VH-VL binders against DNA polymerase theta (polq-1). Designs and how they scored, part 9

Target 1, 171 residues: DNA polymerase theta (polq-1), of Caenorhabditis elegans (a0flq6r38to208)
Amino acid sequence: EARQFEDQHLIFSAPTSAGKSIVAELLSWKVASTGRKVLFVLPYISVAREKLHQIQRCWRRDDISVCGFIGPQASNPNEWLGAVCTIEKAASLTNRALSEDWFEEIGMIVVDEMHMVFDSSRGAHIEHMLSKVLLWNQSALEKVRIIGMSATIPELYRIGKWLDGAKVFEA

## First folded at step 1 (VH-VL)

Design t10 (framework fv_tafolecimab)
Fold by ESMFold2-Fast, scan of step 1:
Structure t10 (fold): chain C 171 residues (1-171), chain A 122 residues (1-122), chain B 106 residues (1-106)
Amino acid sequence: as target 1 above (171 residues)
Amino acid sequence: QLQLQESGPGLVKPSETLSLTCTVSGGSISSSSYYWSWIRQPPGKGLEWIGSIYYSGSTYYNPSLKSRVTISVDTSKNQFSLKLSSVTAADTAVYYCARDRYWGSDYYFDYWGQGTLVTVSS
Amino acid sequence: EIVLTQSPATLSLSPGERATLSCRASQSVSSYLAWYQQKPGQAPRLLIYDASNRATGIPARFSGSGSGTDFTLTISSLEPEDFAVYYCQQYDNWPTFGGGTKVEIK
């Protein structure tokens, strides 16, 4: 199970409920513990704030720094291994990573509500961000892993194929 | 140059498992740019996609057939295979293997095998 | 599933005439639509992808247009080898095909 999770992009699909994010959280903790950056992408400020609090509490024992990119910020922190972002902030952060030459430090991007890629206004940000990741992975020595959490929708097949044959788990 | 060729029994008895293999030549199945697919066509009817596989082993199946379908890949032989269980007369069709183009969001079939007729009868 | 409806079911024309084939989707497929030609006893052959792009080796007389739910395949001047069945296919979701349009000699 662990080995198949380590090497492939993954999509977890179920009616939105507790439990489906646990595997993504465990895998992301493992990546961060090796010194690589993990981004969590969520659609709403309130959900992102709760996720930030949760991850900070869980990763505190290992002294792993987790920062939020949710609202206005007084400064741009660069000393973090976990970043909890809203969609637009995540897209901005990945663009900064490319321009400032630290994209190789990213090990994993976890996208909650992946079905939002079909939202006409906000879906473009997810699509552009993940397209850059897929392009980076074509020549990268260390790939960025994508994990998606999604509601059960007919279009999961298309999303999975777009993510280089991501493994889809349906409950 | 790229050629796909289906092979397997042309006759399968009801309730048994239909098993077909597609051999790819003139190109590598281990390409990150492509998926490999099975599509069928009952005599005189239209086309139905069965499923697709990536060289890593990741599979996508038609929801209507998912409970009966298994697709596997053997990169050492440059082949991929279809198993369809519990067959009935409704599964009588010409079975095609095809390459599924992958570039951005382009998921269409650019190369096809010649097809093999599988008849389900006693 | 996304249902594709092709019309007419049969189109009877003479060589040299223009053929216009329609494909309608039950919901928007943007431009994620392909067209195939199939002759008796042969595998389908890709003609058009992304609604309007000709596949490699396909003659200029074949053209595709449309977006959303309404798509058209046009053959500007029918050659003898063009009398065949034509299928549309969407890939905005798991692939589905239309029922086909048979282009036959009048």
Scores: ipSAE 0.006, ipTM 0.508, lowest interface PAE 14.7, mean pLDDT 83

Design t15 (framework fv_tafolecimab)
Fold by ESMFold2-Fast, scan of step 1:
Structure t15 (fold): chain C 171 residues (1-171), chain A 120 residues (1-120), chain B 106 residues (1-106)
Amino acid sequence: as target 1 above (171 residues)
Amino acid sequence: QLQLQESGPGLVKPSETLSLTCTVSGGSISSSSYYWSWIRQPPGKGLEWIGSIYYSGSTYYNPSLKSRVTISVDTSKNQFSLKLSSVTAADTAVYYCARGWSYDSYMDVWGQGTLVTVSS
Amino acid sequence: EIVLTQSPATLSLSPGERATLSCRASQSVSSYLAWYQQKPGQAPRLLIYDASNRATGIPARFSGSGSGTDFTLTISSLEPEDFAVYYCQQRYSWPTFGGGTKVEIK
């Protein structure tokens, strides 16, 4: 029972992004510090680049390598513990992890602007990626935790239900 | 073909401000994917990163130079500029502008460099 | 600041020989290390980034390895155009460069 909640998916909701990313950053740092991979998924190149610099700055002191998968730039996909990705790059990276048999190394996926799952073409990438995570978790010994950050919208309860009863925090 | 070109006075007097401009051609400085950097190299010595700027105006400076350095960007002219105040003979160097992948990053496209001599 | 120490300062070799260049960091820089080539009168050229990835257009004879504090650049068989000064750079903190290794013709 208690352990169920420790491994539960989480969604943080607020009218603005101020403050809600701090909890996700602390949780992701804990996962990376155990040697498991963390993916950060963001909607725009500019936002992803800013997040990449922020996470690199925060995690350097702990000797944790963070790479960007943003636009034309690339890093060695097997030599990092943190990956900051745009939506489409994150979908490609998770597909690669499945095909190359290292998906088990992923401990957490942090999705910014989770409400974009209801968007048209880009939302489909988020949905397909997270559906693969949920399928993987059905039989995996070491599960992938999903952390979402979202605007406050009426449909958040539906996303929470879809993510195996994820706990929703509304500020 | 992206090209960077440094320009500015090659001679600066001690205690004055060194001012250089980098002109970007063959591509836009208003790119969310890149940062724009200044690096210097004293004659016969190694490289030193001075600082970087994002097209939004956000700046990142080498802590050893931060009190003397100002980097600015002019997206309408596709240019970014360096001002280094209170110069001494130790600031004599070839100054390069370059494109970076992040503010603290690797530089993939470089200008040819311009020698700035600090002398009376 | 993080100090990078390159060795040897000068490496004298003939075309066709293998070159091995070392870069050591004063503290761990994880994989956040790059190698640049600089020819006389020219700007540096990015060769390797994140320790082991070749930059676009860089010949396969250039390879990088290492992590933490110890890094190596290897040129498997020197071509005439490879005789140059090589610098390592870290971006774990604000960027710093090594003192350089000059690869010269014997």
Scores: ipSAE 0.005, ipTM 0.502, lowest interface PAE 14.4, mean pLDDT 84

Design t16 (framework fv_tafolecimab)
Fold by ESMFold2-Fast, scan of step 1:
Structure t16 (fold): chain C 171 residues (1-171), chain A 126 residues (1-126), chain B 106 residues (1-106)
Amino acid sequence: as target 1 above (171 residues)
Amino acid sequence: QLQLQESGPGLVKPSETLSLTCTVSGGSISSGSYYWSWIRQPPGKGLEWIGSIYYSGSTYYNPSLKSRVTISVDTSKNQFSLKLSSVTAADTAVYYCARLGEDYFWSGPYYYMDVWGQGTLVTVSS
Amino acid sequence: EIVLTQSPATLSLSPGERATLSCRASQSVSSYLAWYQQKPGQAPRLLIYDASNRATGIPARFSGSGSGTDFTLTISSLEPEDFAVYYCQQYNNWPTFGGGTKVEIK
């Protein structure tokens, strides 16, 4: 029934376009409710916009601020605990977090369509971003937890091993 | 007691644009995590999903129809509308509007339809 | 797109008999499959969602089963009002419907 919160990276094999990721949604809400930042990384602008509105509605009652990093930005938001990003924007945002010294405020990164790490162009952004997270975690007092949503593919074990032996769950 | 009602011309000429509106009553189109969708059914044939919209304006279209379809929403009137361009006789069908998804935050844009309008027949003929 | 194939196209049965309707997907849809009933001149009515969950107000004689690519709708004992066309629909990707199975009175 109850799932344990183990602070280990997790990968869920979920239907690619159904948007079903209940455990990731609940864990991300728990992290945000403690005052740490959560990033949601999605492959397409339309999907990211939908997720942004969904999370904003869900987290409104707890006064948790959620911002979108989905397209060209006129300015950076001042404060937020949730960020819904396209892949390229998430990579840029995490780079800014490192350069501006607020990376330690990030508690969790949820990556939808994690199997896209094998895509040559966009996968490089996912790979570089997550590699920086893994490097940060080697010396950090508070680790950034990575949660991946992926299609069921044979290479899922490789992603799990790369993410410090992430636990893999099949839907 | 949510109710959906389709409206619009029952006859459209070939090459013109088919335009329909769905009026939602007994509930708000901007409430919950629901999406609002258009489905059609040619006489004596099966069902085809056309597309869906969230009250924010986010749209999702059937790839086979995407180049011809526009769905829009008017939250002030509690309505959403369908435009299908360059129609032919193959577009003759009963058009339904429907609610898609569940009232919770992980529903997403691809779901089942739980509340349907009665449908409106649109005939494409000269 | 995910193609759903329903079989048989037509079932001719009498009241009181058991109806078994099949829906097969061209690729896995997990459990994201719904069943609808449609009577002549009416809109479809949701019967089953998530492969096996009965929608509100739907009689217990309707049940759904299956996962992945093979799904079944069962009507344990047909009532006169159950003679209709039944459609399956997947939502693991853009929604697509099966071709329908007509359950007709013998």
Scores: ipSAE 0.000, ipTM 0.488, lowest interface PAE 15.3, mean pLDDT 83

Design t18 (framework fv_tafolecimab)
Fold by ESMFold2-Fast, scan of step 1:
Structure t18 (fold): chain C 171 residues (1-171), chain A 122 residues (1-122), chain B 106 residues (1-106)
Amino acid sequence: as target 1 above (171 residues)
Amino acid sequence: QLQLQESGPGLVKPSETLSLTCTVSGGSISSGDYYWSWIRQPPGKGLEWIGSIYYSGSTYYNPSLKSRVTISVDTSKNQFSLKLSSVTAADTAVYYCARHYSDFLGEAFDIWGQGTLVTVSS
Amino acid sequence: EIVLTQSPATLSLSPGERATLSCRASQSVSSYLAWYQQKPGQAPRLLIYDASNRATGIPARFSGSGSGTDFTLTISSLEPEDFAVYYCQQRYSWPTFGGGTKVEIK
């Protein structure tokens, strides 16, 4: 159940993307419903655009604002509770949150293709972003929760250990 | 040395399903952080990416082809396959399988099969 | 969606000359651009990835540069085996390829 997964970092690994996505979406909706910001991080703009439309449709019922940080289209950081981002845009947005003193408003970051942390180039952006979250959480009263969705890889446990003992679910 | 080889019928009738298989040799399809892809090239034209799959079954498809494309993987046979439904003459092309590192946007298609011509006619 | 325009369509040069090939994207692709070489009857061969990184085994005469929307592939001194068709490819969104530049003997 959702309750037993509160307040810990989670990694989901499953053969079907639908199964991974549903759990992360339910947990993220719960966080946004409390008035905290949720970031969705995806590898490229076409997938991010699809995710943006999906989340906007799902969250419309509760009047939760969801914006895209994809390519040239930008949104005001104070006018949304959900953000769907490409990797580089997410890294930029979290740096901005630290500089403009609203990082505490972020409740959750959902990273698709989490295994890309091991990749050259773009993996560094994910690593730096999540390292800043982990550093923030050391002293924060209300922590930022990290949820990863990943392909099943031999080193999946290493990501879990790096994310402060995150619970790993494999199917 | 890692090698990829396409196989399947070279002739498909209009409205039928095009079915191709890529066999990976010299390495495991489930080792390393690689996606396995299909790319096509109509005669005298440029290249078009069809889709990519990870050994876990996670797929990404070209939006223009998504309604007709299914890519699947069989790790026990070290193979992945393409099915393209409702083919027309516009689907006549050389079909390549290729791989790319899982940093989909940082790295490129580094190993390719030789390609197989599929003609849609009759 | 993202359109890559390669120029010129054909580049006629002699062995030993410098070749400069252009690729322009319809929107920014950051540095996520690759270059391929294709000879008749063969699969494309990766030359450059991430705008400027040479793939394994690619001679030093091949170099790539650029970012955003404007990219260049340079062959510093053409060898006989370099006369081929060259394609650029972006991976900022789902992959798309340019129309190609044919480098032919004068």
Scores: ipSAE 0.006, ipTM 0.484, lowest interface PAE 14.6, mean pLDDT 82

Design t19 (framework fv_tafolecimab)
Fold by ESMFold2-Fast, scan of step 1:
Structure t19 (fold): chain C 171 residues (1-171), chain A 122 residues (1-122), chain B 106 residues (1-106)
Amino acid sequence: as target 1 above (171 residues)
Amino acid sequence: QLQLQESGPGLVKPSETLSLTCTVSGGSISSSSYYWSWIRQPPGKGLEWIGSIYYSGSTYYNPSLKSRVTISVDTSKNQFSLKLSSVTAADTAVYYCARQLDYYEGTWFDPWGQGTLVTVSS
Amino acid sequence: EIVLTQSPATLSLSPGERATLSCRASQSVSSYLAWYQQKPGQAPRLLIYDASNRATGIPARFSGSGSGTDFTLTISSLEPEDFAVYYCQQYDSWPTFGGGTKVEIK
């Protein structure tokens, strides 16, 4: 079932958060297991820390390195395949990837609370980050896959269209 | 309640290492929500961030100062320290320690220590 | 680095007047901007964070506004204790401060 959706951007939506993340976690593990980088983008420090510990525990059995990018201006570790980030740190990290020529190493970006694109303050960081990914994908041989998890909102299909016709799954 | 207090020599000779300690009272340095920072202010000038440290030992430095700066933390003493090597007269400033929130919760500084003047002179 | 330019350098006003202080960033910092007050011989005091949120204990006469590259700190009616130097600070990247605006008695 996971293989059915390997090649396109996806958005998962449900009235509750329960179950939305499991498919994204399975797809992200598959990407990391191929040696490509995966970014998890979450809105709050506490949620990001919980996700960091969860992914570290799950991926430890496969010896996959997972780092947190949750704090202020930081040195970027060179040795990781999974990164759990707050929104602003994820935007900074993707900008650095472009500047330092390792953007091609990124295989997937998982964005929690994708509907925050419409938030005027923090939504701009998500929008600009994903716009750079979409621009990169226009010419890249190995594309970056975007997976979104969102609340059920009227504008959800507009986000899907913006993400190159991403497939939208609603509960 | 939470208070930060700088301590260390007020005079340092050119080419030597400036060493300051910040003592935190009324709260623990071992908090996952905060970083602990050094900021300086030369007489009559503005503020310059030097660097920050997390209780795990992870450090973030101003790129302009990175080659000369070391910040360390001692969670058992509830203290963090600054070492600035190869000082010159340009390093004469009031040095402040401050608490810094995590990036999403903000990287503003609150509270601040009272500051300590460090003069670099022969 | 992100450069913050504060204007004017000095603002001369009388008690009871409105003070409007500007901070401009060399590139967008979204709303990741704080304002501090510093009195002679004292450490800076946090006034505003995230461009518009008042810090705990800060009087309602202080307000912040703006986003992107253009930010304003407003003091609606100056009290004698408000005559001080004010600094803006961004945290979209590694922290940088503006050059300060001195609010002095006319």
Scores: ipSAE 0.006, ipTM 0.494, lowest interface PAE 12.4, mean pLDDT 84

Design z01 (framework fv_telazorlimab)
Fold by ESMFold2-Fast, scan of step 1:
Parts: C-alpha cells; sequence; structure tokens
Structure z01 (fold): chain C 171 residues (1-171), chain A 122 residues (1-122), chain B 106 residues (1-106)
C-alpha cells in the first residue's frame, strides 16, 4: 500500500523564498490544533527568536501555547504545543521526551536549514535526533512527521532517502 | 525472536558461481531502515564485509569484489540471496548474513546467522 | 576505504586484570562498533557507537573514543571474556572491520 500523503516526511528546498516556509507552518498548525506537539528546529539564536515571535502571533488566535527553547530556561512540557528551539536544545528536548515518556505526544518536527546535518559539530545533533524519530516510527501507532527546509544542494536527495523516502520539493 | 540462517553448497570448484541464501524471521525487509548484509571470514582470519541490501532495494558492495557480486531480496519469502562468480580457493570462508538498520548510530550488525562454511577446492 | 588497525594483535592476561584494546582508523569515523567472537561462533554485537553497551553486555565493558582513536576496556577480566574482539566502522562504504585483538589466558 502507498504511503498516506499526510504521513510522508517532506523536504522543501528554496534559495530564500518565504513562501516555502509558510507550507511547513500551515502543516504544523494543523498538527498543533489536534493537540499534538510540534518542534521547530533552527540553527541560530537570532533566527529562532524571530521564528518564536512569528509562530506565537500566528497561533494566538487559537490559544495554542508556544514556548522558546533557545537559552537557559525552565518549562513545563504540558504547558505548550509548539516549541521553537535551537539545534542543541531540540536534541535535548527530544531526549527528555523519551526519558519522561511523552515522545508519543510529538506529531511533527520542522527542521530549518536541514543541510546543516552535514555540519560535523552541529549536524550530529540533528542526525541523532532524527534517527531516534525514524526508529520510533517503526513501531509507533501515531508517527512523528519530519518536515525539512533546506538550501538547494546536490546531496539533498540523500537526506530524503535517509528520511524514509521523504518527498522532495524544489523551488 | 529475530533469527537468520545461511544455506548453500559446502563445496565449490574453482571458477564456479556461489549462490547463498539467507532465510530470516522476526523482521521484514518491507520495514523502513531495515537491511541485511553478508560478511565472510576465512579460517583464522578477520571479518570482511561483502554486500548489503536495504528495504528500498538499495544495494552496496565491497569495492574489491563488486564485479563478482549480486545481492537481491524476496521480501515475500523473507530471503536475501548473494551470488558470487568465479570462485577461487582464497574465497574459502565462513559466510554470515546479518541484520542491520540504516539509521546512522544504530547501524551495527545486531543479529547474525550461524554461518555456513564454503570450501573452494578441486 | 577506511582501514582499521587494532592493537595489540594478542593480549595475554590473567583473570581479574584490566584489558585495554585499541582500534585506529585511517581517517575520521562517524560510528565505531565492537563485536565479540568465540571459536566456532558467529560474532556478537558488543559495543555500538563507541560507548554504548549492547543488550546483555556486562558493566565491566566500556568503550570510548572519537575521530580516529577508539578503545574497548574490560575493567576486570572474567573467564568468559577471553575471545577475539573486532571493531567495525560505519562512516563510508565499503564497511570495514579491524583485524581483531585476541584476548587470551596468560
Amino acid sequence: as target 1 above (171 residues)
Amino acid sequence: QVTLKESGPALVKPTQTLTLTCSFSGFSLSTSGVGVGWIRQPPGKALEWIAHIYWDDDKYYNTALKTRLTISKDTSKNQVVLTMTNMDPVDTATYYCAHRLGYEFWSYFDYWGQGTLVTVSS
Amino acid sequence: EIVLTQSPATLSLSPGERATLSCRASSSVSYMHWYQQKPGQAPRPWIYDASNRATGIPARFSGSGSGTDYTLTISSLEPEDFAVYYCQQYSSYPLTFGQGTKVEIK
């Protein structure tokens, strides 16, 4: 049987077009609106902080709580459905979800700058985090969907293959 | 309860083609990330990886042996088949098949068959 | 291809002693795994991703290392630990194994 479209991992590649990120944001809003957690993973504090404020504004109308995991802070996992994280904080948060038995509450992980997976120092965090998601999905009743946003690079389809045959869209 | 078992001829003559079958249970090659590989070990020598096949039919071969090797799978029968052409006495070894995931840090060979000794002589 | 060199080739020790096994790669490795093999048996997964013990492996075994240098340590040898240990890299194809270190009774 063909894989359901809404359950497919997706990768969007665009040079600088904001229009591609809106698709990921709409898909993530749909997941959060059903009561499942969404993680946004970004490479830099400044970009993550800006994305946090953007998502908070967009999801305010539906009273969906969005928290930032960007620096030192204390947060109750049950107080949010959206988390905007730097790479290292996202890896930490997903490890916490596994150890505290709430990983099943995660419906989607959106990774911005997915090509960072090829960066030795920070790419390892993305790789380990997503590898745990892929392993979880082998037996989980409800899958965690991975959405990647990336620069257009020759190795992009290798990432798609690694992400269980993710569908790749190029602008 | 993952099990794998190798089967094939115990004796092969020089220049003949070797065909080995790995029959398994407890997992499916339709499951994302799952793969099966072949590893051999000549008597008293080190382990040598031969080939690997993944759930999506993606195949990898030992570069030194690539021109002699074919790996294929039959997902419905739970089997992986390795074919090696032009056998030579130096190919005498115990041949193992083993389960391995395609997920980076979890990609070790976690379940192995018992191995089958293949002797190449006239 | 990445060449893995294990040292020493043979390690002769008595029960209760500490064993330290080395595996060095010709270039930086993303993932290093270790296997134990006893005569007449298939290899068993022992340590994965440098430092994680596989299921059922006793706490006296530990792995460490990164880049090109990896170590398998047995804090206090038990009779059942005398075996051959192989390292294996997963960083690039072809997959490669070291030549093995035989841990034998002195």
Scores: ipSAE 0.000, ipTM 0.483, lowest interface PAE 16.6, mean pLDDT 83

Design z02 (framework fv_telazorlimab)
Fold by ESMFold2-Fast, scan of step 1:
Structure z02 (fold): chain C 171 residues (1-171), chain A 122 residues (1-122), chain B 106 residues (1-106)
Amino acid sequence: as target 1 above (171 residues)
Amino acid sequence: QVTLKESGPALVKPTQTLTLTCSFSGFSLSTSGMGVGWIRQPPGKALEWIAHIYWDDDKYYNTALKTRLTISKDTSKNQVVLTMTNMDPVDTATYYCARIYDSLFGYAMDYWGQGTLVTVSS
Amino acid sequence: EIVLTQSPATLSLSPGERATLSCRASQSVSYMHWYQQKPGQAPRPWIYDASNRATGIPARFSGSGSGTDYTLTISSLEPEDFAVYYCQQRSNWPLTFGQGTKVEIK
């Protein structure tokens, strides 16, 4: 499975179903367990807060630290393997990772509501963040894997092709 | 400088198979987001999309024609080949190939070949 | 399949006049493109994603619309603008084109 990690990004699609996140959660846990950082990107503070508590509960059993980047104060970048972020905070955090030279520590970025990439200024943050990841992956030995969770929309194939032939699973 | 050129027979008999080749330069189908599409236009009528092939070998066909169509690429030769079986006089049209650029920032069939007229007649 | 209906079928106008071309989709689409075609020539991309002019297309051309209703406007016709214009959606497979609007000189 580790050998396939560098090959494909993944997109999971279902009509607003809670069940679509389970596979992303398992894959992200595997990455964090190897000592690489995982970012979770969610659209709203309330949803991000809920996800933060869920992931912290699940990952504490394995002594994996998870921090939230939802409010005005940033956590210490070196003290976490999981980061739960709102869209704008995730964009800021990835910019920080590039400028402070720890982007190579990131193994996976999980984007909830991936279809929001088509949405006005918030979509631009997702697009710019993922474009930086794709650029990084062109030369990196250990690539960052992108996992998207999306509503079922006709434009999913565009996202899949943009993400270097991501594999799309539709429920 | 991007160019595409269609080649194939000018005349095809009913029930025969048509094979068209699109030869291109100025871009590569190894480049992410790139593809080639085929479009046809019967004399005096509207445009009709036939098929697309993308850089990752992902293929899409017009549903009404799907059972008759095969599209393939040879990335090293800069060629895309379209095959259409069981030709009929109603398939008489000018056939175009076009470059596809497909990304979140835009989609275009931005460069087109000159077209090749295929007449289906006994 | 998504059916695109263009109206009017033909516009007979003089240079300097305003042209308004309509394209209506049978269901909501996110991406609508426009092509210009002159007799004996391949179609040329003109407007992409409803409102973005292709490279080299004059400012007198503008595209607008969303959902099911899209419009191509030429603010003041020049002699070289007389042509057939096709709309095309890419939101769903199969890709479909409208039947075309012919802009012809009086």
Scores: ipSAE 0.006, ipTM 0.513, lowest interface PAE 10.8, mean pLDDT 84

Design z03 (framework fv_telazorlimab)
Fold by ESMFold2-Fast, scan of step 1:
Structure z03 (fold): chain C 171 residues (1-171), chain A 122 residues (1-122), chain B 106 residues (1-106)
Amino acid sequence: as target 1 above (171 residues)
Amino acid sequence: QVTLKESGPALVKPTQTLTLTCSFSGFSLSTSGVGVGWIRQPPGKALEWIAHIYWNDDKYYNTALKTRLTISKDTSKNQVVLTMTNMDPVDTATYYCAHSYLEWGPYYFDYWGQGTLVTVSS
Amino acid sequence: EIVLTQSPATLSLSPGERATLSCRASSSVSYMHWYQQKPGQAPRPWIYDASNRATGIPARFSGSGSGTDYTLTISSLEPEDFAVYYCQQYSSYPFTFGQGTKVEIK
């Protein structure tokens, strides 16, 4: 029974982002504290930069390394537990994790503005990335948990159903 | 409408310093995610990226040329300036400046200037 | 530095024929882009992030690939397609370009 909580996908929906990210941040910290990687996926560089600084401040006291994947890298950092990514960089990073055989180290993917999955250009990256996670979870010993943050839209139930009946919180 | 245009001397003598200016319109280099790069192409040869500057003043240089390069921006004038010291005949090339924008998509050079040919000879 | 090797160096083809251009990276690349350049002109963005057509690019152009191997395909060459095509990576500094593949009329 308790086992069900660990691999439940969650979607948080509200008219504004105020407060809804706190729960995702707390859950992600718990995953990182166990030594598993957490990816934060955001649509805009400005928002990703703010998120990167916020998570770095919050996790610094626990000495947890958080890196940004929002543009070109001077080096390919591999010593991190938190990654703050734009959509395209997150898709690239997860593909690299599969290719380099460290996808199993990922414990959670937090997708901000989940409703962007319906964007024609960028939505495909979100869909392909999450589809790979769902496929991986079918046989994985320890699953990757998906947490979505979304605007309140009529199609929200379709996203929840697609994510294996994710628990939806609407406020 | 995004436009970029390179300006600078057409002829530079060996050992001199080259200064090129990229003047642009249709975007601001104060906008998050915006960057401007310089790419050169010697006659009949491949493209070579040389330097890049971002909205937040982060600067990156081609490793082989780094000691000779300085890139700067003047956001109020809508200009990016590239300086390259100790010019040599092998630096003869068409120099392009190009726009990049990361806010909604992958990092690629989506708008280019027409290019300015710089010949290095005595 | 990531080295990009394009092959072939030159493709001599007639209108209506299929062109397949290869770009191979010395190490894994997250993002690969393609540019088209005609004589006397600046390069134009053509395909970005391996498979996405830039604005206005005809459907006969397609891109594919991942990791170290990328391909640009022109399903049926039109007269305006004869040009040099360059691949470019931005996954790490310095950004690098391939040496180009020239698609010329025969």
Scores: ipSAE 0.005, ipTM 0.520, lowest interface PAE 13.2, mean pLDDT 84

